VHH binders against Probable E3 ubiquitin-protein ligase HECTD4 (HECTD4). Designs and how they scored, part 43

Target 1, 370 residues: Probable E3 ubiquitin-protein ligase HECTD4 (HECTD4), of Homo sapiens (Human) (q9y4d8r3627to3996)
Amino acid sequence: SGGDPTYAFNIRFTGEEVHGTSGSFRHFLWQVCKELQSSSLSLLLLCPSSAVNKNKGKYILTPSPITYGEEQLLHFLGQLLGIAIRADVPLPLDLLPSFWKTLVGEPLDPEQDLQEADILTYNYVKKFESINDETELEALCAEIASQHLATESPDSPNKPCCRFTYLTMTGEEVELCSRGRHILVAWENKDIYAAAIRSLRLRELQNVECVTAVRAGLGSIIPLQLLTMLSPLEMELRTCGLPYINLEFLKAHTMYQVGLMETDQHIEFFWGALEMFTQEELCKFIKFACNQERIPFTCPCKDGGPDTAHVPPYPMKIAPPDGTAGSPDSRYIRVETCMFMIKLPQYSSLEIMLEKLRCAIHYREDPLSG
Below, E stands for the ipSAE of ESMFold2; O stands for the ipSAE of OpenDDE; V2 stands for 0.75 times the mean of E and O plus 0.25 times the DockQ between their complexes.

## First folded at step 25 (VHH; framework vhh_8h63_2)

Design r22 (from o2 with S31N Y32A; at its last look DockQ between E and O 0.40; V2 from the best seeds 0.00; counts 0 for: pae E 2.9 > 2)
Fold by ESMFold2, look of step 25:
Structure r22 (fold): chain B 370 residues (1-370), chain A 119 residues (1-119)
Amino acid sequence: as target 1 above (370 residues)
Amino acid sequence: ELQLVESGGGLVQAGGSLTVSCAASGFTFKNAWMGWSRQAPGKERELVAAISTRGRTYYADTVKGRFTISRDNAKNTLYLQMNSLKPEDTAMYYCAKGTYDIFTGPDYWGQGTQVTVSG
């Protein structure tokens, strides 16, 4: 009953995070997340599978070693995840499921998580695991050696051999065992070689030192014991929101201003155009319209039940353009991002609507820049 | 009206077992995380076990491996199976109701049931 320690904690925590609901604070978090995922920092690494359009745009924590400065930045990342939870502000972080598994303490799946992170290495390992005799092994090793000789090298350029070395996810060649640079892959040790590569990748994904730093930062905001009650997906959802844009939800949570009707021709063109957008384009549209890439697409908010209140920034509002118009088709789409309001000209066709929407989202935060 | 009614407490010998239960009413049980806390004389209340809406669990280190929390959403009932009981487990045990959001604390507590371990 009123005054218990849990309630007092929640009041203090809520007071600390009142600042987190402002548009300026959301923009700050977006900028920080953008920089954390940029090539300007070494904290996050784009997963290797992304190079072949698998899990495109998904990151992992860059594998060790870790400096004191990197440890502090990872601690800060953990704090940011905790703040996202308490402020109910989804972070635009695109991290692989393996990160979320390690964060909540679930074991990695040695097949699935390797495929998701680095399908090229997975396929490489499977080739060695599927060899039936020494002749096939010799052919495979010759094939691999010729691929590495395609550039140029003064040191033994024509030897058809594989050695107990492999590239880390950061591109560093490492020995898979003591003196691995001098140990050839042969029939009797091929399975040991394959297992060593698999083990290297799993250790890199587990990334114990970096995850420990992130968990320490998170633990300063949220009790870490709560993580045992969450699945990896639930943790991702609670911190970063739904990565998939739910257009049906967005449409259901849209209001039409100043006598506009859902059945108006240009409103039908608007939704028809968004139905043609890829998920990447839809994310850019959300950024254009309310300066956020990840907003709630369910009603998980503490503000009230799903059928009694809209969660900010909802509803999206569609309104007529301001002022005296020239031809509608010559106008640009304008937004009031703090109100999630789209000032939509009465474009004359779906083609024009699609063109104008794509133009708007390619200018991002500043449609008239350039 | 919202109610949490604990039962099953009592006196047991060290090394023994006891099950406490909590009958819940007045809310949608399946939509709330549930937990057990305990308070010994002169000590702060501590959360000993919790269970999410999906059945994932938390246990305090002092009870891990000995206690098992479970829920029956069809019967709106929360359970705590306590095995290998120690005198240190002597406390008033409270049923706690959370919200849908695991990151908020409990918003309702039962009256508690006394567990006393002699030995």
Scores: ipSAE 0.357, ipTM 0.763, lowest interface PAE 2.9, mean pLDDT 80
Fold by OpenDDE, look of step 25:
Structure r22 (fold): chain B 370 residues (1-370), chain A 119 residues (1-119)
Amino acid sequence: as target 1 above (370 residues)
Amino acid sequence: ELQLVESGGGLVQAGGSLTVSCAASGFTFKNAWMGWSRQAPGKERELVAAISTRGRTYYADTVKGRFTISRDNAKNTLYLQMNSLKPEDTAMYYCAKGTYDIFTGPDYWGQGTQVTVSG
């Protein structure tokens, strides 16, 4: 469908020079997503595993009581997800699989989701589950105590022991059971201790209160009942697309204006240059070209034949440059972000193409003017 | 040519059961989500059940627990088992071919099969 996207709401930009509506809208969504993931808002938290380079850059909903304001923001997040679906604008959100599971109503896997979200806690729990005798337990507790003492003042002279307390994802120490601060981990209750920690993390990952708010927002845009049709991964792909740019896909769905062919020399240089780009550069290119970092992903049904191939509503378009004056090599790449259109001069070499593209993606002055 | 041919409709008493089928051709059946929609006289057409390529299902609240959608990819056939039928279920039932996903909606409909539930 070559038509303009339909949006759930209109965005008015006052006091800004804005050209086109669709590009600006996409930019707005991009900005909002960036803000939601920023440290200025407590809504999202990097998953603990990120600290040890597992699932780096993946976020979870902050597992803490939420204020009314935060609830409204979460509701808004839900609405954004719905808008993304309806408008087919992928959101640049990096949320952990556990979020998508909870969003679509699938139960968390107490092993896999824990491991993905908090590998340190996962390993900690596994240590307690794997000990074979009291001596090993004592040794483990001693080790743990030594690690804590390295960070906190050694106040207790007594035998290093663990208690039925654990840190939340936000760093608060909580009791794992009633009067847990007074209950020592012993051989007889070590499995209960491990299970309690696992349960704590799972509750934090489920985050029922926050997910409820998100679902409420989402539900205001789309029927929630339809979510039963989607796996968590499908939901992620449908809302956020792929976190990387698939050049083959992009190329396959690129349209050329009259007079241009894929076999044209400068077009070959164009694709050749993109093939040399890092994923970061490709993302910047997409941002430059259409004001979003991601492109819609085709049906997760990679196994789907041509009949299930999702045609992006807004394919990338390559067009000739405006005007014919001057040497092509002296011209700059222009874009119409609202149409995902690249006006590409007939650069004389791959090197020049590469240079001009890199210049374009790094030196964009006003994302709303194109 | 894409074709969806429904069958199995008929008259049934309230509380009864009926299975309707849809024979699909002209496209790769296994790669499309499929659905059943119905339209009662004077009412809008509504999606009552859908099944994804991976077997995930959707049911409208009005039919949840009573209807079961299934597919046989080897036979290119879609089914709707309807149990505990009510007079309110009286409608023309249409087989629907999905487009991209459930949110996009179907792009093709069969001719329909009439289901009439007598009170």
Scores: ipSAE 0.750, ipTM 0.912, lowest interface PAE 0.6, mean pLDDT 89
ESMFold2 (binder alone), look of step 25: mean pLDDT 87; pTM 0.871

Design r23 (from o2 with Y32N F103W; at its last look DockQ between E and O 0.46; V2 from the best seeds 0.00; counts 0 for: pae E 4.5 > 2)
Fold by OpenDDE, look of step 25:
Structure r23 (fold): chain B 370 residues (1-370), chain A 119 residues (1-119)
Amino acid sequence: as target 1 above (370 residues)
Amino acid sequence: ELQLVESGGGLVQAGGSLTVSCAASGFTFKSNWMGWSRQAPGKERELVAAISTRGRTYYADTVKGRFTISRDNAKNTLYLQMNSLKPEDTAMYYCAKGTYDIWTGPDYWGQGTQVTVSG
């Protein structure tokens, strides 16, 4: 509608000094997402690859049986995704591609998704698949035994061997087949062993129970059938946006008020300053300006043509400061978070602009105070 | 001027097939998702099929397995192949476009083409 986003529910802040509703809502979503990713709820788990700096900071749904309470939270997560879509508020969630695939009903890639989620297991499986003879297998088993004391077979104290067991993502040792604890990995069954491990991880990544709960929540907000229209990546972008700030995109879709122009000196300083910001600083800036860390990514203008005139539903706005008292350089940057509006004084230099912006993004303690 | 012009509608017997087409102009066709909506007498207009800019498709349950939506970006044309037609499929069929999210729905419709299925 080109106006403020509509929300599926109202949030009441009791005892809080809140200015505006939209900004507060976005802040709420931010907080919820932060909590969902916290270790306290155990709904999300850092992917195993994260431990070795692959897909660092990316999460998966915890692959464990869920309680009723957890199911409700997952349902709520689904609703949040739906709200994000409907309200065009990107959520600060960092979830692996495998999650988005399962969400939209796309099958997982047994190689790619495994590698992305758990590179150690991926490599482990590949080692077993790549051995050429029994001697190599024995050597590999010996190596594994030396690294993991728990894998020593009590039945063969003199020969290091692996058994048809493996650790789940949550650290539980499980049998890969019936009586797997008693089945030794041998040359004849090594490929079955490898396949069984891969299958275990894929089941964990699919996480049918948790995804079902999430989909149910999502389905309460949007028709699930329409998900077929989106790729996993599109779904991620639509719900969470990009994990980085595209400054060119932001600039291209910024609106100027009250006769301000992009060519104004202080506006040039503004953009110049942002160009000097790290992604972390840019993220903080967006948070400062509109109470969310990410900006919407989807825009028809990217494809060119007549639709390039598209303005996002919630564009950033630059406005003059309130009042005229005092030197511009003595003024602070003010924001209307509910409108994504920055009231920008006419600072006299890039240096001052930088200083004032950095001050604004680092020292704002209460984003709800407006 | 933006235009969506449907064609191919007509009378067909139950169990028959029909293909309707939509010629699009006045906008960047390839940058929009396209769809077909239909409206039967006394019923609400419903989206029955849609196709994304990247070729992903949606079908309503009522037409799934029977209808196929496709697009030719070079010709700026949208198609709907309808097979195994039923009397319940009788409706005015509208070509629809969407510039924005599929969740927002279409932002423009054509004038429609009448499809009548006789029992």
Scores: ipSAE 0.456, ipTM 0.793, lowest interface PAE 1.2, mean pLDDT 88
Fold by ESMFold2, look of step 25:
Structure r23 (fold): chain B 370 residues (1-370), chain A 119 residues (1-119)
Amino acid sequence: as target 1 above (370 residues)
Amino acid sequence: ELQLVESGGGLVQAGGSLTVSCAASGFTFKSNWMGWSRQAPGKERELVAAISTRGRTYYADTVKGRFTISRDNAKNTLYLQMNSLKPEDTAMYYCAKGTYDIWTGPDYWGQGTQVTVSG
């Protein structure tokens, strides 16, 4: 019957090709993900910890009431995640672990997830949780009040105090409880105050409305019931690929044009050079070679044989260069990104191979590639 | 040689319990998700339960709360404990495994073991 995970799985995936798409489609998805993460589109928010270089470049779903248009965009994001799974085309999205937890239905950890998302609020809350007497509370409230002094019209002669209010992740002041603007933080309620701030942040990270829209889009492509099989990390890896380039996997899924062999000297120089690359350099190489930020995590085509289908962009192909004019060492590496094809000169040494590869990955506008 | 050998099927009265098991060989058991599918005559095959390499589980709604899937990575054995059995649980039960994610589906499955629940 419809809705059964095995039935839906068979109907939706049995006859469909599991390999990816043309280089044009992969480039299109890259552009869409870039736009989704742009500061001009408020759908994704850089996590607050990024302001202090923690989890730099990681996003969350913006915690705000959503419009119908935003709901449709979040539904579309969910569909992209589903398409990434079906087509094995990893999306270059950098989302915080709390998003992946909420997507698969795992509860957030009130310590770890808050610290990862907003370490400044985490530290603020910990200060109130760590106080042991009223003198320390008064000192803390005085410190906080003095930080606000430059923005307040007149200086107050009253004791420094905090009220049951806090700023949301989008900068709005909200009451932590009914009439919180009129409730002072005191020794008897300090733990309630700290807990309320922690609860505010956790609700913002849970982001039920936005996650529901994303899950609806995802569910239109795959059976949602099967999410129970995946950890948050596994879901991230399945949709967005490896955070790093696995060279042994790449090498195993590389094919050589007729006339070339893996044991050819310049091919050995090529792999030797890549083994010397940092992960940053390897990511630039992948971008240069196939115009993608990430490559798939797994491939059913482990042996590259005729009985298996390769998952795009695999296989990587190594081919002779265009033409033979001049010495090999004077030539530059060229690529056909849509085919993941490297046109590799027969460089005479590892040192020259390293130089040319580094030149290629740092020279982003190759006149002979697209 | 890769094999999945189911055992433990049989005839059980409604409300009773039964454990089926699957002995696996010829592959790295702990690196594969494992699952149980069933097929009654005239009906389509149905995924009943699955368990990931790290022990995460899935159950079909028709069996949730009654069936328990487990794995013993030291013995390369998959189990399905079936409690509170109903006549509609009557089916051939197949052991399955997959190297990749659940969406790709099983790489291999066995010949099955018959479970019959009389009412």
Scores: ipSAE 0.222, ipTM 0.704, lowest interface PAE 4.5, mean pLDDT 80
ESMFold2 (binder alone), look of step 25: mean pLDDT 87; pTM 0.876

Design r24 (from o2 with Y100H; at its last look DockQ between E and O 0.30; V2 from the best seeds 0.00; counts 0 for: pae E 2.4 > 2)
Fold by ESMFold2, look of step 25:
Structure r24 (fold): chain B 370 residues (1-370), chain A 119 residues (1-119)
Amino acid sequence: as target 1 above (370 residues)
Amino acid sequence: ELQLVESGGGLVQAGGSLTVSCAASGFTFKSYWMGWSRQAPGKERELVAAISTRGRTYYADTVKGRFTISRDNAKNTLYLQMNSLKPEDTAMYYCAKGTHDIFTGPDYWGQGTQVTVSG
């Protein structure tokens, strides 16, 4: 009662329950997620490691003071995560594991999470942690001074130096301690310097202000108190699904209609063509077929036959095209995205199947619309 | 038939400890999150602790640090260890069965066991 956590009991009885989804709804979520990851909003930042091809394409919440408008957008992001859970529709968001840790309240690992987010800073810090004497420190500071933000020592003219400053993830120079711009890195304080840089990065990844806004939005849809019952990975899977499309899973959850059999030659061409697709092409195929870029990772199907219930968008359905006019090889693939149904012409070869599928996914996102 | 049978309640002095348990039958115990709810006279029922199928826990702020929930899947038994008990903890304690989804509330409760804290 009076301030106790009763939300868990009300979700089944007082909250909105979402059942069934349309291809239009999935397309809407895709567009919103694309806009949220847009650089024009500055809400999400590509993790610094992406500059050296580590975790390329993975985002974090931008670690800077936020405006009221940005706070509202982060709140909305939290609402989208909750809606994804309720609707069983995974969002196409590519967020670093540290985000999921902070979202559910798990502590960051000062080695692993720093390395994943900013490998260059991690390596920089490790260099200072591994030096053996003042000569090695002087050499390291000289190397740093020659490459980027060199400063001369006011107390040792012509001697290279590093100061207690560092760049934030957004490129801003900050002091690592009071009057850090005036404090030289020396043998006796090198470990304090390294620790301060680690602390700066971990605070940026923790990003309390932004995470609080996201959690507030999420809490308007699901009971936040229950997040302690989830691991970070479980939360990611419940909101964003699998990081890749698994053809074995898709094939196992496909039904063939109107007398079609999995052994029909054009069905074999269909799967053979998909086996040749890259993951990028497979994602485009899913978008074309059901307006979703990620397939849910769970589908509690009993028996898997035509009479079993499946979680949307499953099962995928393959059916003959409408009508029989013209050569099959001259026709285009048509879909009914709300049903995850592919109206597949009886193409005569794998090469033609590949061509038509690539046409559908690269040049005709929704051929039913014309 | 689905059954949740609580036991271990009783009268205890403030500052004392008590363990209540819940014997479960009629369902696959390990497949559902489980919890403890309590209801004091004149108050609404509240969830005080919950445990997922993977052993992760939730505690209400009023009991955090004092109560410990645990489950024994081999014995189909749920436990609540209550330490540093206060008169405000006096309530009927109910075993609650969750669903497969932690984001839905419990769908079954037992008959409860009374815990009374004097002082």
Scores: ipSAE 0.422, ipTM 0.802, lowest interface PAE 2.4, mean pLDDT 81
Fold by OpenDDE, look of step 25:
Structure r24 (fold): chain B 370 residues (1-370), chain A 119 residues (1-119)
Amino acid sequence: as target 1 above (370 residues)
Amino acid sequence: ELQLVESGGGLVQAGGSLTVSCAASGFTFKSYWMGWSRQAPGKERELVAAISTRGRTYYADTVKGRFTISRDNAKNTLYLQMNSLKPEDTAMYYCAKGTHDIFTGPDYWGQGTQVTVSG
């Protein structure tokens, strides 16, 4: 709301040197999100498409029965989403669009969402839908059998046939219908087979049980009824922001302390240096500056109207360095993470600026000290 | 100067219909979600309907199915069509300007228009 973020809960750091509560809070959220996306937890799964470089790094909720403990964690995830919204702290979560659709209560697209989540299955289904005769079906089944046999024992002498079974996203073979293991895919039922596979994936992507838990957690923080106001994409943007740094947006909404101007030479070097940064470096810079990897994206000023002077709730601030001792070029960049404030020395060149910025983003080991 | 001017309120019988309007000025209307809040005597002000910049809507459970919120960005005008009105709908109705998102709530209200539903 244009001021300091409000927090739904207090975080206590024991045994650590912590400076500023807001920065530490954001760092905490960052850490939690990393852990949630780690392999140590079974809550999130890389989407199958990720394995073939489609939607790489995108996660879905694991489509498996959940334990009570997992349910609580999912509830917690929902709460984190709510906290992110209330605190205006974008979460570094990379969740597939299908998740956001289910979260806001929109139906999945059986084609688009399947393709995005599991392109291999999508293509598999399309192959069965596109065959024109029984001979083509036999050929396809033979091909499929050969691919499976390459991974299993060669000794089955019988005509390669597909059965009404398929692998879940977790790698379990399931029957697509009652006694599906005993039902062969034939010309007469191939479309039913394809449809059954699609349905399986859609059920997995819907993940009603897990989403219910997440929504319950979210609902404890924000009124769920308000979700009708947001598209899935808007919901994602509101909770997680953009997965990349829009430097123009950042620049447009940066505030300068008294005495500093955008036209100052060292400020120009600063922006010039950032323009040379990769997205990874920019993310590290944001992390360095405010203990989060992402920045809020939504601003009414984007429409270029009279409200272009709108300041985001948490703008970046550039300030003079502390103290006047020594050559500016010998000084280091310092930050007040709680305020998203960069104390920037008047470096004498773009090269020095670049060096100092890279040093700052790569060598800072303690994000809680700022 | 930011202004929200409501109109269209009045006395209506139970089961009747009424449309209230809000003329907005002093800000980029199309860039904000807009809403209607109401306040009955002795009750807190409540958001009853909202509409996003892209036309998505929210309705309170108490008015869902009876009220319709709409906007005309070209005219900088917000509307609330109220059907099947009940005595419980009697309140001052305020036009509300949204902020950057629906969760933060509105940051500005008009002077309001009185809606009275007689039983």
Scores: ipSAE 0.788, ipTM 0.927, lowest interface PAE 0.6, mean pLDDT 89
ESMFold2 (binder alone), look of step 25: mean pLDDT 88; pTM 0.892

